# Designs tried in a protein design chat: VHH binders against p49116. Part 194

Target 1, 238 residues: p49116
Amino acid sequence: EGPLLSDTHVTFKLTMPSPMPEYLNVHYICESASRLLFLSMHWARSIPAFQALGQDCNTSLVRACWNELFTLGLAQCAQVMSLSTILAAIVNHLQNSIQEDKLSGDRIKQVMEHIWKLQEFCNSMAKLDIDGYEYAYLKAIVLFSPDHPGLTSTSQIEKFQEKAQMELQDYVQKTYSEDTYRLARILVRLPALRLMSSNITEELFFTGLIGNVSIDSIIPYILKMETAEYNGQITGAS
Key: E = the ipSAE of ESMFold2; O = the ipSAE of OpenDDE; V2 = 0.75 times the mean of E and O plus 0.25 times the DockQ between their complexes.

## First folded at step 15 (VHH)

Design ga20 (framework vhh_7n9e_1)
Fold by ESMFold2-Fast, scan of step 15:
Structure ga20 (fold): chain B 238 residues (1-238), chain A 119 residues (1-119)
Amino acid sequence: as target 1 above (238 residues)
Amino acid sequence: DVQLVESGGGLVQAGGSLRLSCAASGFRFEDYGMYWGRQAPGKGREWVSGISGDSSYTAYASSVKGRFTISRDNAKNTLYLQMNNLKPEDTALYYCATEGYLGSPEDYWGQGTQVTVSS
């Protein structure tokens, strides 16, 4: 059939809460992260191949890969988010928690290791100067992962992943024709996404408010939201 | 509305054991880290132990490490603190709280349950 992704799937524009507070706080971090998550899920839902798999499969795929999609989104939007400033604020919070004896040194180390992994991933993507088309295909490759437990339609998911891989190869070979090793350099970055803890990502970016539900719990609701509701979330009309 | 209710405190002799419980309601318990804190007479609040929403991570203050065990039953919306080899220095009002951002307390703390350890 036609291509897996169209030009509309390359556009990925994050609208940040405005104005930025004088100091960063957990509410600003969570609001910024929520907007990116909603944008990522709206992006996935807009893909005709994704829609064709059906609601149950869509929910299972996103539950399995939301952390990989979110991390790719953090890397892609790092400048818009001032991600380095957000991570610095988190580090400052961890240091203050030690001083008040509210968090153990072991816990601080675990969270700091996660932050260092995230920084290294984002820095590697920035160094490679990954463009919008490349990000779109990388997101499609992680979205259409046929190897998650409990999936149905794994044959069709695998075909969509292979199509994403082929279209990425075609794009890179045409656009960066002089750099024969670019595709390999890009693809070897992807396994690192699966080593990042979704639990720690959730604690860093999606906690702090009583009554918030887990990412697993909200995924079906986000995927069923009407386009106007999605637009409200990603533009901050909440 | 959010409610946290502690129970299981009491008077025990040094070397004894107690198990504290915290019953949570009014929010999705599984989605929040929780912690136990304590306040000894004439002292400020001290963090004792914390647990992540899915129980994948636990942490302990150095003074209780190896003696106390934090756990939770998300099906029952209940947080527990198993306290072994209690010392007079453990005498305090024990309270549970929702763990805000990476160990920061939120607005929601329980009223506490008194633990008294005699020599």
Scores: ipSAE 0.019, ipTM 0.292, lowest interface PAE 5.6, mean pLDDT 83

Design ga21 (framework vhh_7n9e_1)
Fold by ESMFold2-Fast, scan of step 15:
Structure ga21 (fold): chain B 238 residues (1-238), chain A 119 residues (1-119)
Amino acid sequence: as target 1 above (238 residues)
Amino acid sequence: DVQLVESGGGLVQAGGSLRLSCAASGFRFEDYGMYWGRQAPGKGREWVSGISGDSSYTAYASSVKGRFTISRDNAKNTLYLQMNNLKPEDTALYYCATESYFGSPEDYWGQGTQVTVSS
């Protein structure tokens, strides 16, 4: 049986397009986000328990949770991405659009609320100083969510989620032995991920994708990519 | 060309045993997780059991837990399912598949292997 995650699953290295342009553009944002998404999906595929559930279940799980995994990845890689700079530029653009009457006020409000929720989430994770092991287990808890509609093997998924929770508890109690309530402070942050719209995340970060292809529609193809293709996507190499 | 060929099915009495095999070719078998699925007449596909590439992790549907054992022999590129204490409700066409390969495993599942358990 062994542990759900090994030390190899803690490693999460995002390689950014270099250099960051003087003027932030849609292409740079999309490329950076795509690398993070591919890294997140490759991470999920590397988990033996995830592999054991089979292709159909794997596709359904990732389709249901990709936005939560992506948001955790944004928080974990916020410094590498210069995420605060990206979000500030987006907010500035939205404020100018309000003044110029180019977009509806309701749409701008929805997007702005999403950005504020994302900023608050990332700030809370930074203040808690979440480490790489904790991020790995939080991603596993999110990945193995048995409560999404249409899932098969829900009892097995729930057992994997409980195993992730148990191993996170063991890690936190051992590593942060003097902080009795650390686990509770970490876990209470997770419900906020469900409040973030996947449609708005897609609009903010993936607008540069070819055509009107949704993230949901490409997930099955990304999950079937060979290791060399994954390495090419996450490093920007062909 | 990727191929997955199932064998070992047959007719067996309730309480009996069967061992299914899945011969894999066209890819590096040891690098991929594998699973067994089944489809009974008039029903949708059901995931049965999965195993990681290195055999470090296995998983089972609750309906077969304790009765079925999944295993693999990476040197022979073969996946196995040992089925004990078979019940009439285990009657189905059994398929093997990989979770992560370029090209759909469904394109290569072939005809599967039929398991019929008589009461």
Scores: ipSAE 0.000, ipTM 0.378, lowest interface PAE 11.7, mean pLDDT 83

Design ga22 (framework vhh_7n9e_1)
Fold by ESMFold2-Fast, scan of step 15:
Structure ga22 (fold): chain B 238 residues (1-238), chain A 119 residues (1-119)
Amino acid sequence: as target 1 above (238 residues)
Amino acid sequence: DVQLVESGGGLVQAGGSLRLSCAASGFRFEDYGMYWGRQAPGKGREWVSGISGDSSYTAYASSVKGRFTISRDNAKNTLYLQMNNLKPEDTALYYCATETPLGDYSDYWGQGTQVTVSS
């Protein structure tokens, strides 16, 4: 009966490893991405509606949508992360790898196409000037997707997605009352998230830190972490 | 924990052969490209050969092309480097690593196996 999201769910603050190195390296990129992933999962876990679905459903939902949540997080935190600089460094490395025959041509093409799609998505969100409330509701719409294969409780998930859509509409109409078509422009960006490969996201951002485990395999453990352990992961504090 | 353990190195005469192995554990081996690198005494690191996760693509440094063959056995989580017609300039510490677009500075390098080729 209450709102799906509170003001606490709008707060999404990524703490970057400090200082940023002069020359980007695997460790910095993977540590930054890991912090964003942990922050995104902690964000989802904090939603009462999400908790109400139960542990098994929560795990299934996050396994199905973590790449979409992560990509929205990359767009939201692009400035804090200097994401354009990270992607430029990866592109430069891939171009040099083609010249040196270090990586397969097919792999390089797939990775380059993924980077271009990611850049296009982040640029579109930046041009729309998506605010923190809009990001929170877009993440909720993605999280409460009833259409992933193998999900249970799909009717309840659909109701939470509809509630997210309604609350986003109310927010946009109230805050951006002069722009009648803003909501439509925002929502048509979401289908692009499902075109992005989770395997390529893992390869680009996570191989250096979690090469021994898939993100799919760690999701249940992250969702069960105590708050102190979560805070340690998202800030890099030990 | 990611673990990469190289073996098969040793002392051989020029023109000889060695087969190096890299036993991988702690990750889905078949999902990752792998490569062999080497570091000669007093020199920087050199990329030697790479292979895709499904073995559909292999690549070699010009210095070893035609002499070395990279392969993998995903059922055994093992990467191989067959080294034929070895030269003194092939003397180096050989190590395996996961192939990534972020370059050769992966934190998941093996400890290496020493190859020494006498003239």
Scores: ipSAE 0.000, ipTM 0.186, lowest interface PAE 12.6, mean pLDDT 82

Design ga23 (framework vhh_7n9e_1)
Fold by ESMFold2-Fast, scan of step 15:
Structure ga23 (fold): chain B 238 residues (1-238), chain A 119 residues (1-119)
Amino acid sequence: as target 1 above (238 residues)
Amino acid sequence: DVQLVESGGGLVQAGGSLRLSCAASGFRFEDYGMYWGRQAPGKGREWVSGISGDSSYTAYASSVKGRFTISRDNAKNTLYLQMNNLKPEDTALYYCATEGSWGDYPDYWGQGTQVTVSS
């Protein structure tokens, strides 16, 4: 069968909208997030193992894990995105909304907790100095998750997840041979992704894109895009 | 503009073999995963097998694993399904499909090819 991922599947290059506005606004944040989302979907679709699963499995898998993939992408691309600056702008906006009594205190608390969890996750990944190969395999592990409710014929998905785990192990043992516990430190970070609310991710990053629909509902359309359409979305060209 | 034309179905006795073909046109065949699905009378559609664009990966439903083999010839824009040790429960209309033409978005596939397995 060959390896699960090739070098083309390890490269993950986000092109940010330019020029960056003097003051961050909803449009810029949503466009940046959309590019990352489309890059993540294109990445998933390009994996031969993913292509082999068929429409039922492919769409269901991505609908179930898009928030985990997106969050891993945020961590991987945090420097390119200036994610800390984006999050600071969102916090400033929330503080102004509190001052004007425009948002409930309970909702603000939920959103702030989500931002803190996201910052902690990104910080932990940065502290571990996760490389491009490790990010690719972590994304593959979450993509090929057989345990989401409603999935059918999960045995093949489980096989591909196991292959991703084995190839990550081989890579880490070879590349970081002196650090016998590195793999365990990396893998223990993954459960935190499932604690992050997809609804809050939508509110923070996709308010300008989705309106009244959910990311879950548009995923089938994104996955159907031709390569040229994906390239247009991830570079802003049309 | 995508067209998928299935062929190779027929009537066969239990334990027999058939080879299905799907001729594809209107898209860059080698860039897309291809799939075989089936639908028995009064049943929903069932995914049977899939193959990556480069043929490096294949996947099978547990009900056909070890009996069916999916393959493709990218030079001929053709998908194949070799079916061995056929069972009466394999009786169905067999469809080929791409990533974008399955599930609740049934807007481009062929009319299918009928496989009937007698006991």
Scores: ipSAE 0.398, ipTM 0.742, lowest interface PAE 2.7, mean pLDDT 84

Design ga24 (framework vhh_7n9e_1)
Fold by ESMFold2-Fast, scan of step 15:
Structure ga24 (fold): chain B 238 residues (1-238), chain A 119 residues (1-119)
Amino acid sequence: as target 1 above (238 residues)
Amino acid sequence: DVQLVESGGGLVQAGGSLRLSCAASGFRFEDYGMYWGRQAPGKGREWVSGISGDSSYTAYASSVKGRFTISRDNAKNTLYLQMNNLKPEDTALYYCATESYSLGPEDYWGQGTQVTVSS
């Protein structure tokens, strides 16, 4: 039985809409986020172990973990997206909304807290200089999570998660042999992903393209798309 | 000061058609996604259909897909919903809304236009 991931699964290239607008707008943010989401779903679908679980299990897994995969993708593609610029603009807009009394204080607090958690996560990953192989295995670990409520086939999912963990360990020990604690520093970052609200992620990144339809509800359709259709979404080609 | 004004609602027989309009002002219309939502008496708000600022992307709730068409005219700052093959279950107050960077739990909503489908 071969490795869980191949070199093709390490390649994760986001193509941004261009040019970046003079004024940051909801459409640009949502189109960029949509491309990242579709890239992430296409990545998951390309894994033989994922395919082997079958359509119903695949759908349940991605519904449970899309926010974790998306957040890891944001961290991995932060430079390409100019994510810090996007988040700074959102924060500035929220501060102006407080002054103009347009949003409830409780809602602004929830959104700001989410943005702060996201910034902290992305900064921690950048500081650790997480490479493409490490990101691929971290995404595999969150994808093959057996502990989400409502999942079936949990023993097989757990087996694939353990395989992802072992292959990550092997990679880090070989590539960063001089840094004894690197794997531990990476793994302790993962629990933070589950504390981030998928509802707030949807509102920050997807409202301008998806309306109020939940990502959870469209996942079965995304997973059934043909490769050409995925490529169209990733590049903005129709 | 964002203002949205819906029109085009009314009473129609099952199987009939209506076209709703939403006139927008107070913001740069072409820069924002827009959507139509509805609320039936005694029920929560339901998202119906959305469209991107440049019309490159549209989405529909499963209950209306194939029957409703969302469109916009950015030169007129107007959003449209073409409703065909209406069913009694489509009876609701229909409102339009815009999305913004602040993305709170409530979007900017209009007062709505009543759609009633008989028999």
Scores: ipSAE 0.000, ipTM 0.144, lowest interface PAE 12.5, mean pLDDT 80

Design ga25 (framework vhh_7n9e_1)
Fold by ESMFold2-Fast, scan of step 15:
Structure ga25 (fold): chain B 238 residues (1-238), chain A 119 residues (1-119)
Amino acid sequence: as target 1 above (238 residues)
Amino acid sequence: DVQLVESGGGLVQAGGSLRLSCAASGFRFEDYGMYWGRQAPGKGREWVSGISGDSSYTAYASSVKGRFTISRDNAKNTLYLQMNNLKPEDTALYYCATEGYSFGPEDYWGQGTQVTVSS
């Protein structure tokens, strides 16, 4: 079969809500995060290998890895999102919540540790100067993870993951031929994605969007959206 | 409004072959992945095979890999399943599905096509 990803899958362009408010608010952060989430799911749906696995498998894969895909997307789009500014606003809000005694100390500690891990991850990716091809393949590696509980077609998923790893290796060896250990430095960053709580990501970036409904519960509906509907969510036109 | 119409089933002896067809309408066929599923008597629905919109990728359930071949003709808006070396355990009602229109009650659009394999 042909390559797992084509040049069209390397293009990952986030369109931010405009204008950026003078003071960051929950609505702006949630809208920005929602656009990134929908872009990430549309990206996954455009992969021929993903299309071939069928709806049940696709839903299970994305439910299991949406936080990993979202975090990779945050790192990839950190500049266009002004992610550091968003994180600073969240930290400021948390510090005010401590002062107003609105949240427990344990909860604040969990959230601050999550923000620290997220920033550390994004900084490590920036330091490695991960390019668009590398991001596309890293997203494919986490998407085609055969080790999540309850998955069907695990042998096929594993083969697609291996194909993603092989094509990433080929790309890195050709493009960064003098850096023998680059691939290893990149791949060792991936386990950190699984240390970050999807529940905390949901609270930080999707507050007010979901209410008492989880991202996990809406994923099947997002995946069923037609291309025009995805474009509407990405641009905010609905 | 999506319409999927399956055909090509029948009675066949073990070791025989059948070719199933699914005629699709109501959406841009070439833009969506297509799938075959089946339901055997007294069992739940099982995903059998899938194919990408551009036919560059296919996937198969372990139980049918090497025996079944999925293909599509985008000019005719038709999905196919070539079934070779059929076994009695392949006896089932076969369904066609697309993205968002799978094997759940709300997603199924037709009656399927019955495949019966005698030993």
Scores: ipSAE 0.299, ipTM 0.709, lowest interface PAE 4.3, mean pLDDT 84

Design ga26 (framework vhh_7n9e_1; at its last look DockQ between E and O 0.68; V2 from the best seeds 0.00; counts 0 for: pae E 8.2 > 2)
Fold by OpenDDE, look of step 16:
Structure ga26 (fold): chain B 238 residues (1-238), chain A 119 residues (1-119)
Amino acid sequence: as target 1 above (238 residues)
Amino acid sequence: DVQLVESGGGLVQAGGSLRLSCAASGFRFEDYGMYWGRQAPGKGREWVSGISGDSSYTAYASSVKGRFTISRDNAKNTLYLQMNNLKPEDTALYYCATETYSYGPEDYWGQGTQVTVSS
């Protein structure tokens, strides 16, 4: 059996909407986030192991881990996205909502904590100087997680995850031989992803674009998008 | 237009074997993962097995693992399912389908071929 990931899966290039507005409005943020989400799902689709799993299983996997994949994508694309600026803009928009008494104190706290967690996670990944291969394998490990409720073919999923983990281990040992504990240092960051609320992520990055439609509900459609359609989306043709 | 045509079904006794084929047309076969599904009487559609476009990876439902083998011949635009040690519970209409990729909003699958396993 060949490697789970190839060099083609290492490439993860996000194209931002152009031009970048002086003031980052909700539309720009949502469009940027959508492109990242599409890129992440398209990336998953490009993995042969993922292609071999049933449609329902694929959909279930993505539904279960889209927030984690998205967050890893944010970390990986933080510079290209100007993530700090985006998050600042989100906070500013929230402040307006606060002033208008649209949010409860508890909700405000939850949202702000979530933003902090996102920022801290991305900063931590930057400090670790995670490279493209490591990100690819981390995403694969997250994608092929057998421990989500309601999944079928968990034994197969587990095998794929193990494959991803082994390949990551081999890569790290080969590339960073001087850093004996790099693998552990990287993997220990994954639990942080599980602590992040998908609902809050959805609200912060997607509400302005999809309205009352959930990411969960549109995942099957995103997964069915043609490559050409996806490319068109990336280039801003639509 | 995408077209999938299944064949190879039939009546077999428990413990018997069948080999299903699916002829595909209307798309670049090698670029897409393919799946076998089945629908038993009174039940919904069930995923059985899948294979990546390049055949590098295969996957199976727990109920058929070790008994069924999925394969493909991209030169012939054909998907196969070798079914061994068949059981009565394997009785169903078997259909082939494209992976999650689609040229439209709906998944593409064939009309299916009937597999009946007698006790």
Scores: ipSAE 0.805, ipTM 0.912, lowest interface PAE 0.5, mean pLDDT 91
Fold by ESMFold2-Fast, scan of step 15:
Structure ga26 (fold): chain B 238 residues (1-238), chain A 119 residues (1-119)
Amino acid sequence: as target 1 above (238 residues)
Amino acid sequence: DVQLVESGGGLVQAGGSLRLSCAASGFRFEDYGMYWGRQAPGKGREWVSGISGDSSYTAYASSVKGRFTISRDNAKNTLYLQMNNLKPEDTALYYCATETYSYGPEDYWGQGTQVTVSS
């Protein structure tokens, strides 16, 4: 079999909603996040190895790792999203919620700690100057995780993850030949993704658009969207 | 209108071979992964094998790995399963599947073709 990822899988171009409001609101944040989520799901669906695993396995993998893929996407697209501005708007909204006696101080602290962890992750990736190939392989390593509960056939998933790890190693050693420890610095960033709560990510970025429907519930539908439906959502067309 | 029509099943003795075919229509065959599944009497559906739209990747259930080969002919909109060294436990209705093309959130399974392996 050829490489796990081709050059087409390295391309990851997020189109932001337009126009950007003068004051960020829940709708703009949720639409921006949804576009990134849809782009991430479409990216996963385009991987031949992922297609071969079958729909039940594909759905289970994405349900297990969507928060990790989404967070990697936030880091990769941080500049085009103006992520720091979005996070500042979320913080302002949370502070207003305290003043209106909408949320407990303990809940606010929990959410603020999550935002801090997210900022730290994105800053570490930016400091390392992670490139498009590295992001693609990190997403593949996360996607093909054989250790999530409920997966039936883990042997093939593990094989694809190992292939992703090997191809990342080959790429980094060839491209950054003088930075002996670059791969190690990149890989030690990944465990932090699993420490971040998918429920808090959902509350921060998908409130107002998803309402009380979980991301887990809509993943099967997103994965089955035709390219035309996906592009319609991404471009804001009819 | 998405249609999947399986064929090629039959009765064979243990150690024998069969080649199953699945004729697909109503969607852009080359854009979607295709799958073979099977269902023994009184049991749920079991995934057997999958192939990417471009044929570059295949995957197999551990029970059939090394014995079955999945392939496709995108020009003919046809999926194949070459089954070698058949065992009695391979006896089942074999179905091909893909994602629902226009509607629905579930895999679309065809009507199936019966494979019976005698000891």
Scores: ipSAE 0.440, ipTM 0.767, lowest interface PAE 2.3, mean pLDDT 85
Fold by ESMFold2, look of step 16:
Structure ga26 (fold): chain B 238 residues (1-238), chain A 119 residues (1-119)
Amino acid sequence: as target 1 above (238 residues)
Amino acid sequence: DVQLVESGGGLVQAGGSLRLSCAASGFRFEDYGMYWGRQAPGKGREWVSGISGDSSYTAYASSVKGRFTISRDNAKNTLYLQMNNLKPEDTALYYCATETYSYGPEDYWGQGTQVTVSS
């Protein structure tokens, strides 16, 4: 019992690789994305309710939702990351791939549509001025989703999700008491996360340094890392 | 080395109680969540109950909720499972596990402690 999240779970500070290159390149983008991924996994592992579910359940939950967590992280850190500039650089890299005949035309259309949906999502979250507490609870709601196939302990996971929803409601009502519809406006943005393809996210952000990386495959190793190793990966030190 | 040693199992009659203990060493016990699992002969492992490092959260499988209570004593590096109103279906090898990175993708468990519940 107790609150699902505490103030320590609101802290979500992304540090970008330094120095920022004059021209963004695939290595800078992939390192930036990797730092965000590790920050997101560190955040999830620090939650007491998550710790109580056991390693098999932890792995299954994160495999099911890592792309939604990552996308929320992109939106939360969009200014620090200069995300609009990164997406423009990705589009330029895609244009080079077209000229070299390395991607099919249909795949390129799918990727461009994904980029537009991501931009639209991040812009809508910025328009609402979503704060760090709200992001933390939204991440908890997507983390403790009982609807994914293959999950065990779905009843307990559903209870944690309901608790995250209740705590978000309490926070919004207390903090934004003059904005009666704020919670509803925030929650209607969540379905857009289900439209984000983990496969395309991997292609956009993770193929430059590691090749065709399956984030699903490395999640068990990320979740078992010591805190000192997380801090090294989050800052890019190793 | 990380070491988990379970104890407290035995033969009990249906409706009886047992308290399992798991002595942990080789890592900072208070920093990690812990859980109990069980394995009946010929069946896969079943997650039973878990507890956060600071004990602020506990979770239970629906089959044991209300009958089992997980707890920990971080000063003694010990995890507990109080099992009440035991049923024959609870018969299994019970093991404890942790989330340390010292282990690969599969869970680590000790040798376990046998719990046998007879009619």
Scores: ipSAE 0.021, ipTM 0.511, lowest interface PAE 8.2, mean pLDDT 82
ESMFold2 (binder alone), look of step 16: mean pLDDT 84; pTM 0.845

Design ga27 (framework vhh_7n9e_1)
Fold by ESMFold2-Fast, scan of step 15:
Structure ga27 (fold): chain B 238 residues (1-238), chain A 119 residues (1-119)
Amino acid sequence: as target 1 above (238 residues)
Amino acid sequence: DVQLVESGGGLVQAGGSLRLSCAASGFRFEDYGMYWGRQAPGKGREWVSGISGDSSYTAYASSVKGRFTISRDNAKNTLYLQMNNLKPEDTALYYCATEGYDYGSEDYWGQGTQVTVSS
């Protein structure tokens, strides 16, 4: 058995839609978010251990953790996406929705709290200066989570998660040997990902989806894309 | 259409060996991970062993580690499971499955091949 992740799994390069509109709109935000989601799912499919689990387990894992993977991706790609600008545009759109859609104050508060939580998470990751290897292993830890309801063969998923944790520990101890508590500071950030509502993430980033489809419903379709179609979506390459 | 056909099962005494085969068709076999699962009478499905498309990674359930070896021949579109030192607890219907996201089913499994181990 080899390592869980190789150098190829550390590469995570988001290509943004071009041209950028003069003013951000729901379609541009949705396209940007969709590209990140596709990149995240293709990244998961590239992991040999993930491939070895089989399609039924893989679909269940990604359906359970897509919001965590997506949020880690937002943090990792925050600069490339100009995430702060996107969040400002979303806030502006919400303000317009108050007037037009008569959204309740409770709903607005809930959504604004989610945006605040997302900003805090991204800021904490930036402050820790999380590198590409650390992001790859954090994604692997959330992907191979054995504690989601309905999973089969949870013991094998747990073994892969433990392997991800061990390889992250080895990497951090060797690369940041002077910072004894770095791993602990990184890992304590992960529980916050599970407190973020996937429904609110969908409303913020995927409102422009045609046919009013949920992410849960499209995950099987994205995972069924052929490798060439995946590569076309995530890199812009043919 | 994806098709998976298992063979090689049979009756064997404890301590014996069997080699299972899974013939795959309908997809680019070399591009997809594969696994062996099993189901004993009255029990749910158990994941046994998996292998990546390029054979660079293999994994085994704790119950079979050190006794079973998974392998594949991508030129022949065939997956194998070499089972050594078989135990009565290994008695089950063995099936192969793929991670193949290019087929229209979320739960595609072969018909299986029966393995019976007597002491």
Scores: ipSAE 0.298, ipTM 0.702, lowest interface PAE 3.7, mean pLDDT 84

